# Designs tried in a protein design chat: VH-VL binders against q9vjs7. Part 8

Target 1, 121 residues: q9vjs7
Amino acid sequence: LRYSQGTGDENCETLKSEIHLIKEEFDELGRMQRTCNADVIVNKCEGLCNSQVQPSVITPTGFLKECYCCRESFLKEKVITLTHCYDPDGTRLTSPEMGSMDIRLREPTECKCFKCGDFTR

## First folded at step 2 (VH-VL)

Design p7v (framework fv_vorsetuzumab)
Fold by ESMFold2-Fast, scan of step 2:
Structure p7v (fold): chain C 121 residues (1-121), chain A 123 residues (1-123), chain B 111 residues (1-111)
Amino acid sequence: as target 1 above (121 residues)
Amino acid sequence: QVQLVQSGAEVKKPGASVKVSCKASGYTFTDYGMNWVRQAPGQGLKWMGWINTNTGEPTYADAFKGRVTMTRDTSISTAYMELSRLRSDDTAVYYCARQLYRSGYFTHAFDIWGQGTTVTVSS
Amino acid sequence: DIVMTQSPDSLAVSLGERATINCRASQSVLYSGDSYMHWYQQKPGQPPKLLIYWASTRESGVPDRFSGSGSGTDFTLTISSLQAEDVAVYYCQQYYSTPYTFGQGTKVEIK
């Protein structure tokens, strides 16, 4: 135990953020059929993780850098509904099949500190 | 089996309100919107509105706005349609009908209908 | 609102003969290659029954003598060989936009 990297994830957490999504739909000839948008809440990872530089005789630079980043440890699929759909002329579409669009996103359910790389510079 | 079962016939006086129920079974209630359609004696079909069973948000046809209220109770898979300030020309059979959501791209037709509820408005 | 107009209002056809019903939308109901219109059959004392969706796709359990055709604004329901059980009122409906609207209905009777 010369230098401890720590347990690695005491300050790495999932946060909710609101994003604005726009999705355009095109036919097989590349013509726009509709556009849909919505403001939706999704999870993101945020936090600080341990990193250190130590002397090394086995690297050309004389130093070994180990860095830890707050990243997703588990992802889940989330279906979100875009509720504001418009035809190409800007007319609001209101039927369930035309007036909304479901899209699939992957979002973090758990965030942890993972080694983000090794450096010999 | 997939079915929609509606409440029984009602006789009301002009000016009263009527509330019709539509109980769903055999499928996931919140995967389908619920539409309400009426048919006066000897006449065609008139769409009244629909409710998003997941969010509870209704959309009404202009002819019924101000007099119709659509609600649902997800705990018992039941949709409701209440029509107020009844007139003689509200005498009709009232149907509920489900409509599938397909990822917003395709909405299936009204593939399952309730048996209908006869509402008679007379003095 | 989109107005759906059917013709004829009533039709008498002999058993085994072809019945043709037309439906016109006041504006196009075409989206991404599909026409958002349905056909329903209603027998006396019963709720409507779905026959055809997306203008030409036959609902499960519907006999193959029923077919739908057309796109955009002009649609046709055809019964290739009328049977006694086909006596009913037939309705077209658009679901391109709310309010959803039905045609006035076409009554099919045996001659």
Scores: ipSAE 0.000, ipTM 0.536, lowest interface PAE 13.6, mean pLDDT 82

Design p8r (framework fv_roledumab)
Fold by ESMFold2-Fast, scan of step 2:
Structure p8r (fold): chain C 121 residues (1-121), chain A 123 residues (1-123), chain B 107 residues (1-107)
Amino acid sequence: as target 1 above (121 residues)
Amino acid sequence: QVQLVESGGGVVQPGRSLRLSCTASGFTFSSYAMHWVRQAPAKGLEWVATISYDGSNKQYADSVKGRFTFSRDNSQDTLYLQLNSLRPEDTAVYYCAKSYYRFGTSPYYFDYWGQGTMVTVSS
Amino acid sequence: AIRMTQSPSSFSASTGDRVTITCRASQGIRSYVAWYQQKSGKAPKFLIYAASTLQSGVPSRFSGSGSGTDFTLTINSLQSEDFATYYCQQYYSYPYTFGQGTRVEIT
């Protein structure tokens, strides 16, 4: 593929990032059971990749757009524990069953420069 | 100033073990992946192993996999490489090296190196 | 593993010469190449990353170029302190691999 690869200077890496997560839990009848939150460390992709834009008579827009973005090449599933749980009245929950909530997130394990492109149907 | 100081090298018989250490200073050790690279006498550089900033991910060269174990103690800013079942072809200067990127897990290059410690495996 | 081959293995040069060292990867590695300088009895010193980006403090007479499989390190005007062995390294994928080294010797 002629334009699938970046050239020259680029710097794409997998970094750790702190994010604040909040998750609400409802019962079968839509009643609030609890709200849990925590600051957690997750992987993210960060960096710069080469891009190209040039005139074209082949494309409808008159330009050939070749854009490279730093993004995930592989994702892994990670279990995160939210340790600050509160009942509907705002009271801190501390029991083993209600005082924490496990959720599953996907995070990058490898980041590389890939062709960006637009969402297509 | 970033400093990496290796120790623990020596002369051993084939089949014996050694434990190498690397003490780091001048940067936030717990935030960087670390590497071991070796160099046999009059030969080139060979990557040996990589350990992530928190110790949860380790990679080894095929030539040492199953024999060498990499670990780190972030509270002491110290890196360890346990060398088991040593062979004459393991004779080399062993360098510890720092990854360039903070918290990075791919791609790595080595911006700072220690002075090296010599491991000799012979009769 | 990705094999890195340097050319030449060694050569002699004089101060003021323009020196070129080539490194070839056995498969495409984009620009994920670093270069190191090693003086006799010393640890390697980091020079260049991403094929062409100089580490801060490295003299401007050093430059790197290339992408894909073919990479070059150039020293524009060789100084007495530049007589050393130079290594390329790919960091595109594990296992990381180095070239065999190129020794630049005084004439």
Scores: ipSAE 0.000, ipTM 0.544, lowest interface PAE 16.3, mean pLDDT 82

Design t10r (framework fv_roledumab)
Fold by ESMFold2-Fast, scan of step 2:
Structure t10r (fold): chain C 121 residues (1-121), chain A 122 residues (1-122), chain B 107 residues (1-107)
Amino acid sequence: as target 1 above (121 residues)
Amino acid sequence: QVQLVESGGGVVQPGRSLRLSCTASGFTFSSYAMHWVRQAPAKGLEWVATISYDGSNKQYADSVKGRFTFSRDNSQDTLYLQLNSLRPEDTAVYYCATDQYEFMGSEYFDLWGQGTMVTVSS
Amino acid sequence: AIRMTQSPSSFSASTGDRVTITCRASQGIRSYVAWYQQKSGKAPKFLIYAASTLQSGVPSRFSGSGSGTDFTLTINSLQSEDFATYYCQQYYSYPYTFGQGTRVEIT
């Protein structure tokens, strides 16, 4: 299965999402050498986090309300290969040098519930 | 076919060093995190180390920090574990493992090698 | 580190039995639990992830359940090939930790 599962009433998971990537490459004179694209599956964080209310002696209301948001706790760098490369005239490139293009992006490898608005993480 | 093959195990005296290797085939090795897990004779599984797809991020169990060094060579589809200052309690079968799925947020071990035995004894 | 405790450590069973193995985490780990089967002299085989999601190719007699701190692996009609040691593992945080294992032996 392509998706992770939560606990039901609280779930914060790393899910797969398909995106379409396009990248153009130019030479030193600013002329387009090629354009490459691919449909790629990448990770995203999605889910529900419980809020809680507990007694507190330090707050004016006597209660502390805490809200939690599903956010990335750990990121990894990933190399994506764009496999559909074309020259400026629209002809498919198939050579080992020009037929594919590697790009780097970061995606979540771990998602957790953090206090909403927590800037320190 | 998709597989992991470990090598480099052997019998050594305490304080010596050993280098383990794990060769991957049948999948895009350079896209996946890799792991070492060990199992002492008649004991359970113990996670040893994790390395990211490009080798830039490494995690070690506290019991091996400072003694074991993890590395990978993506051009050779090979994983290395350098074991230094070996102790009798390091005696175990060492497995390399990875997950073949392309999601990178939950690391469990769905592909295992057959293991290589490291024995540390006087 | 998060401690994973399995119960029982071992037990005897017969083919056709329903067996349940329990795994308890020392703190909340939501559903970040995997289960493995290991036969004597062999590498572990992956069975379940996310506490209840069965890996493709694993027989449907295996099931997992639980969340938070309490997890179970159930085999609802034990077959001869199921006599093995079973391990739970948390992957909620580093260091990754395993339970001590439960041996399922033939009576």
Scores: ipSAE 0.000, ipTM 0.512, lowest interface PAE 14.8, mean pLDDT 79

Design t1r (framework fv_roledumab)
Fold by ESMFold2-Fast, scan of step 2:
Structure t1r (fold): chain C 121 residues (1-121), chain A 121 residues (1-121), chain B 107 residues (1-107)
Amino acid sequence: as target 1 above (121 residues)
Amino acid sequence: QVQLVESGGGVVQPGRSLRLSCTASGFTFSNYGMHWVRQAPAKGLEWVATIWYDGSNKQYADSVKGRFTFSRDNSQDTLYLQLNSLRPEDTAVYYCARESDWYGEDAFDIWGQGTMVTVSS
Amino acid sequence: AIRMTQSPSSFSASTGDRVTITCRASQGISNYVAWYQQKSGKAPKFLIYAASTLQSGVPSRFSGSGSGTDFTLTINSLQSEDFATYYCQQYNSYPWTFGQGTRVEIT
């Protein structure tokens, strides 16, 4: 019988990260139409989760080991507007249609320790 | 031209190692999250691993966690997947793929042609 | 992990047919579903994301619908180039998971 500290979200956090986002738009033929960028604050999950070892009469080894990973417990969709757009020649675009680009991002609203994959009985 | 080209596949015996590479061209590689997806002969698609744009966050499928290591070199527009302790069930075509959204590691919009890994005794 | 169950596993169709492929998630995934087309010996091709948004360059005969747990891919008027295997994928949370695929074969 061995005891570990246990598992949970004691060290699994939702952390804000500033990224410089560059998005390239291509046409059907793979030709670049424009490149847009912006500095964006996004959430990410960061931290460590503990593993557990317990006696089990069901497993062949007599023990059940659970592995836990810090991951998204809930995601939200966020629309980000990239405000600095350039054509392929590097000329800044200022028209309403081409001067900005909306992109969809998914970010965690909360991070927790979950089992690292499919549940094994 | 936007493209991903995989290399490094081959035939190996169980327990051996291989290093896969994926070279990117035609887009700003350092600004995209990247993925590895595999497909066993006559089977469906299975996600293997994800790496963030700057390499700071990596996720692995439970079936390969601890055996496979994902890395990237943004200065050379190249991805690497180190396959250790290979098993017959790792036999598959391995694809590298680009995420469609920056942070979200969303859908995979650009795929390479794949490289075949065969693990047989 | 979120399990994606795809149906049917295969079926035969003729050009001009309207075909529907379904995909069911084991838990709610909002609209975080993508669809891919794969032809024999080729890499998958991206068709749809956010359950219903067509990727640029994908023919309008393709459409997706659904939210929560039930999703469908519809090909309005099947063309000869559409005979392929189709996969759904959830990207709501890690690990990313795919359906087992639906093979659309010529009658």
Scores: ipSAE 0.005, ipTM 0.553, lowest interface PAE 11.4, mean pLDDT 80

Design t2t (framework fv_tezepelumab)
Fold by ESMFold2-Fast, scan of step 2:
Structure t2t (fold): chain C 121 residues (1-121), chain A 122 residues (1-122), chain B 108 residues (1-108)
Amino acid sequence: as target 1 above (121 residues)
Amino acid sequence: QMQLVESGGGVVQPGRSLRLSCAASGFTFSSYGMHWVRQAPGKGLEWVAVIWYDGSNKHYADSVKGRFTITRDNSKNTLNLQMNSLRAEDTAVYYCARDTEYFGSDYAMDVWGQGTMVTVSS
Amino acid sequence: SYVLTQPPSVSVAPGQTARITCGGNNIGSKSVHWYQQKPGQAPVLVVYDDSDRPSWIPERFSGSNSGNTATLTISRGEAGDEADYYCQVWDSSSDHVVFGGGTKLTVL
């Protein structure tokens, strides 16, 4: 294995993905009030990070594993408006209160290789 | 109307402290990362600091690390920069800027304030 | 520390194409953003993510990024394009935003 600047066999990327979001809203009695949807482009982390295993007399397994996972290094919270809302009978809702639904979505804006199980830098 | 308004600039002596504020309106402040960028008179843009949307992560330029602190108050839609141990080379117009709303365009800045002047001199 | 290199000045005749370069080691692996700044004004984002534009920016502005050079291209240059232009990246190795030194565009 050859490495240059620690990036030889690592490939951790932020990639765009189109998803269809569907959110159901229920009242206090558990009845469905509406279903809202929209197609949105979101980011995901995808890639390969290095992993190492070496013998150890300290751990019960006899091996010490150092694993690097491709995950978010920076998250951005975005409010997305779902503009296609329908009542339980499939009728389009158009009122200002029921015709759209705001949801909060966190997505990765940067991905890096972090030690697996370490959620900070 | 999306707007960022800086305040707190002024003339200050070397070694003193100054606190800058940035008031945001017209967008959901708590959903965006925020930056401070400065520009010395007649010079180029120099990045100062960034804070994540929820305040959980911060990054600083090496020239200000240990002296400046970036904070935010999402309940008041405000971004702050506490500047300690000011030096003559900190003299600049300080801009607050919103990290872009475009997904995957990290650390680009799409909404800027008009800037506030900080002058460090005797 | 990561460094972005821009020419200090570029001149273009009205109606011709201006090209402003931004040099950086393996910059093609990074997302490059471009800002326009007119005297006494705050910067304006003109190109983001190498080649995309905010909706209010004319189609005359475009960008590219490959290898060690990113380029901002301004077609059909106009007097109103006179400004300082800055490229910018995020350097993930140092966790720093890096700006180029700026290029003054003169339309003459």
Scores: ipSAE 0.000, ipTM 0.540, lowest interface PAE 15.7, mean pLDDT 82

Design t3f (framework fv_firastotug)
Fold by ESMFold2-Fast, scan of step 2:
Structure t3f (fold): chain C 121 residues (1-121), chain A 123 residues (1-123), chain B 108 residues (1-108)
Amino acid sequence: as target 1 above (121 residues)
Amino acid sequence: EVQLVESGGGLVQPGGSLRLSCAASGYSISSGYYWSWIRQAPGKGLEWLARIYHSGSTYYSTSLKSRLTISRDNSKNTLYLQLNSLRAEDTAVYYCARGDYEWLGSTEYFDYWGQGTLVTVSS
Amino acid sequence: DIQLTQSPSSLSASVGDRVTITCRASQSVSSDYLAWYQQKPGKAPKLLIYDASNRATGIPSRFSGSGSGTDFTLTISSLQPEDFATYYCQQYGSSPYTFGQGTKVEIK
């Protein structure tokens, strides 16, 4: 038998991953005020997507190459609290105001195969 | 495996400036850790100069901060150190190093070091 | 700043000897955040010990660290030919990070 490039080759899914997050805070003059960190569970996209090459009368090479990449189709904004805060000298901060920091992050809630090259720096 | 390669050293006149580079491989400098510059004068001990966190935040030795700038280029995975107003006492081997930390934000020990680049400040 | 003083500044030893190097801090090192490095001539330092007593990955068991507060020790239980080098302690319990002056271990 022979391998076929049907839809069964696609495997793009949302997986949970534990990451260490660190956020630094600066005053209005750009001086570091504190660094806060925490371990958090976030979603990531992982998997394989199909690619193909076909004849084309539009392209100068005579072929159209299409690549598909596994990436986020929907993002959800989430607020997390970083519970381990330190001043610039490495001293643990424990006050209600300085001992924790809320940050906003976006994580994928759905991953799908999209044409590669849609992302630009 | 993480590897660091410094370049840009050489002979510099007093009062001049110098820009050092540190090319990293085996790990993305924007993905984690602190990244530091440390120097060692010939026959002398080690002196920490500056660090940059993977987020881009910088921290400097208080005795030298007016003359030092640490920066990076994430697309080239390279760290830089700019030294201004050079003096004879700046003659040293300059190392870049990766700083590891254990849940204490501004403290680090150095687990990977580059080979170093010699800077000589002389007329 | 915390000043680190190593003792001795140099020593002569033979293969198979037990070597002890001491690092004394001018004030207490927070959380015993102290590391030890080995440096051979013309080479970069190599991490041996961190957090006073944790051996770095790939470092032989003959190297051990101990101590707390202001007094720390690096021990090499049975000196090998490749161990002739200069050893440095470093504190990272407070900024700025500081290093000891070094201890040169040379052939007797």
Scores: ipSAE 0.000, ipTM 0.514, lowest interface PAE 15.7, mean pLDDT 80

Design t4v (framework fv_vorsetuzumab)
Fold by ESMFold2-Fast, scan of step 2:
Structure t4v (fold): chain C 121 residues (1-121), chain A 121 residues (1-121), chain B 111 residues (1-111)
Amino acid sequence: as target 1 above (121 residues)
Amino acid sequence: QVQLVQSGAEVKKPGASVKVSCKASGYTFTSYAMNWVRQAPGQGLKWMGWINTNTGNPTYADAFKGRVTMTRDTSISTAYMELSRLRSDDTAVYYCAKEYDLWSGDYFDYWGQGTTVTVSS
Amino acid sequence: DIVMTQSPDSLAVSLGERATINCRASQSVLYSNKNYMHWYQQKPGQPPKLLIYWASTRESGVPDRFSGSGSGTDFTLTISSLQAEDVAVYYCQQYYSTPLTFGQGTKVEIK
């Protein structure tokens, strides 16, 4: 039985990951009104991408190293509700108005291999 | 208004394949996962799998792996569930069901009306 | 696989009386202070309808007489004052892990 070699193979996937989100709300004077949090499952990009090395007359080493990283190829904006809100003294807020907070987040909907350090994606 | 409209009833012979459609309207189709659930006559609900409508990536229940294929067409906001090598015990009502959230992998907030599939000799 | 077991299989209750349905998960469905457990109502000839999500939150438009409680492995759906339109089969579901699984259902009928 011969196992697959893992060297240099591309494997870039969109995976679900849990993150703990915390958002602080401040008034016009910069004073904290409340802190809201929730545990949410978000998509993330995870995997390995092939790296390329090619000759270069510009670099001192004679090679231009080009790395590829697994990154989001498309993002979507989504509303998340944070359900655990606390006042500045740490008391749980339970009113309909103050007990939850909606925030807007971006998440990856597709992942692909892009150049590492590509500032524009 | 959110609606899920499924294709009409099907009568198939053992060994055939059936492809059920679920057309979504009233929301952004690619922002929410679609699940498939079946119900045999007089029986409970059995989950078959789900599809990420944005990426097209499906996840199948082990009981149906190798016989079920879930796909979608984003241009017409339609999800498909194809079941092959039909047996008499595949006779059931097949439902599509929308998840509330792609992020948290949560509850089914809307269901299609159901498609009756009868497998008989 | 997480097995969801409901009790009783069927329940006959007089109009205006309380109906109680239990659901037990074979392992905890609690994750980060959230129970990944939901309740659905299915009337004859209709698709299931969401009633309660995350064990205790009522879906918009669901009457106050429906309430959910419990945490971890043991959950309860209560109908405080049964009405004629509540005759249905009720299903619990876990979304803690795949495969997603439903209870076998509890049929609620008028006595």
Scores: ipSAE 0.000, ipTM 0.524, lowest interface PAE 13.7, mean pLDDT 81

Design t5n (framework fv_lecanemab)
Fold by ESMFold2-Fast, scan of step 2:
Structure t5n (fold): chain C 121 residues (1-121), chain A 122 residues (1-122), chain B 112 residues (1-112)
Amino acid sequence: as target 1 above (121 residues)
Amino acid sequence: EVQLVESGGGLVQPGGSLRLSCSASGFTFSDYGMHWVRQAPGKGLEWVAYISSSGSTIYYGDTVKGRFTISRDNAKNSLFLQMSSLRAEDTAVYYCARDLSEFYGTDAFDIWGQGTTVTVSS
Amino acid sequence: DVVMTQSPLSLPVTPGAPASISCRSSQSLVHSNGNTYLEWYLQKPGQSPKLLIYKVSNRDSGVPDRFSGSGSGTDFTLRISRVEAEDVGIYYCMQGTHWPYTFGPGTKLEIK
């Protein structure tokens, strides 16, 4: 049996997910000009990361706990077009310049297991 | 249409067990994280449990840790909540809800089921 | 756990009048990624909750523009510019920044 072909317990991946995005646009006076939305496919990080507990002479409790979380290791900006725009009264906008809105999002292009940064234990 | 339908609620005695199901349709179930949220009669909403889209990440509310187990079957578009050691204070309407990844800042319980009622009483 | 507080808990409103609900969190809701995961839900009598606002100020699809959300850090507000009869129900704020997720106690909006 090829035991060397065994896979590890970790599996942290970049997956695609559909999200609903809504963005409002305001003029210089703070008055709403339009609201645009769309369902778009974006990347997300998901997976299993190993955790371990080991004896330690240094710590008062006698143990060190390490927790690993699946997080983005690299982010990329992506331009998303929101194709459903409405004026403040709820009327659909269809003109070339008002009927769609481009926004910038940051999404993960690579995911890795990192130590969970905010935990003190 | 996008919908979630809960089932499995009923009357159960204290110390008993019950399994709730949630059936998803109208969207790619395997792309979404899922939640269970409950509401006791005449009370507010309480978050119960989360499971990631792959099933590998799971979180529980403090009141149910060690007693409830969340799971999913992506091939069957189904979410489950196995409840054990039930107490009178677990009496509530249980909702399943869809949520998206936190990294994109649009995470929310955007789709809710109609709820299934669990009553823990003799 | 993050404690969410709402004020007022009971809000009687005259039809057509404006209304506002305050929500406070016991700690900052700014996530390490820069986003603030504060949401508002409406539960109408006999119905399941429905998402109104996510990430502080973004309306969910189909939510009328008379609903708006604002705030930052630990202090948030939901505003209804002109209350309609269909807006009756219990409004909940919720934080999704910290595990476990927590809801506010709810604000019951009633027509006078």
Scores: ipSAE 0.000, ipTM 0.518, lowest interface PAE 14.2, mean pLDDT 80

Design t6r (framework fv_roledumab)
Fold by ESMFold2-Fast, scan of step 2:
Structure t6r (fold): chain C 121 residues (1-121), chain A 124 residues (1-124), chain B 107 residues (1-107)
Amino acid sequence: as target 1 above (121 residues)
Amino acid sequence: QVQLVESGGGVVQPGRSLRLSCTASGFTFSSYAMHWVRQAPAKGLEWVATISYDGSNKQYADSVKGRFTFSRDNSQDTLYLQLNSLRPEDTAVYYCAREPTYDFWTGESYMDVWGQGTMVTVSS
Amino acid sequence: AIRMTQSPSSFSASTGDRVTITCRASQGISSYVAWYQQKSGKAPKFLIYAASTLQSGVPSRFSGSGSGTDFTLTINSLQSEDFATYYCQQYYSYPLTFGQGTRVEIT
């Protein structure tokens, strides 16, 4: 099955969204070393994709539902710095080593309608 | 200390249902995406399902799609996995695991903290 | 789905040995690989992410390398607590997939 036009319109796009990220760092014994946070702007896939239903002798329901989901077609790695770090007691950390934390995010650079459940890419 | 504790495993007959729970402590559960990973006896690891920090985005392996459902209760720091229409092939230790970020689209989908697992045995 | 193939399936080693485990992806996955250690009867333990970045608290004798399709986990001087099964995992795309595991056994 290819894409088919349903009664609804297709609307799958990459949107900018501001999110609050929190990362807790632990040692191998599970003891918290610090918590870092920041507000960052990231890409998200958002939207609706059309679907189609057709008869099938293979499925128990007698129908093969072809559903399309809005998801990333490409992910890009982005490094961001969390600038607000705190020790376990809630004290702000300001040293060069502990006062900030770089994390790698994977965000969509392209969003497309793919068959739901097809996560090979 | 960060801990994940699974429960709800047991021995059931094919076609029956079972509900697994995973209770988190020592971290801000509501900020993290969570995974279920299973391991059949003497076999390797198999990813089962992912749920985002707020429960709005869920993904699961094709082998369990339509039979397993998952949810989370952030007020109780608990993750649930409902296993329906169980098959002998579902026999495995089921692990709850934490993703180091809280958003599916921005997160890195590897598991930095694991529970000790709960055994599900489906026997005829 | 992206297939992750580990080699060897098992390896006999002695304390002090340098152990190398290879993981190959069926397609390019950049550096989106994590490594785990699992001891008999225990849950997996996280070791490495982004192919080469060690988790805090993991001994420096562990190292990871690689990009694209070929990845390697190295234990520079094997200790008695390192006899375990090691798994690679790709997180480039869903479904998430693991290698079949490599058992490091005492000779």
Scores: ipSAE 0.000, ipTM 0.555, lowest interface PAE 11.7, mean pLDDT 80

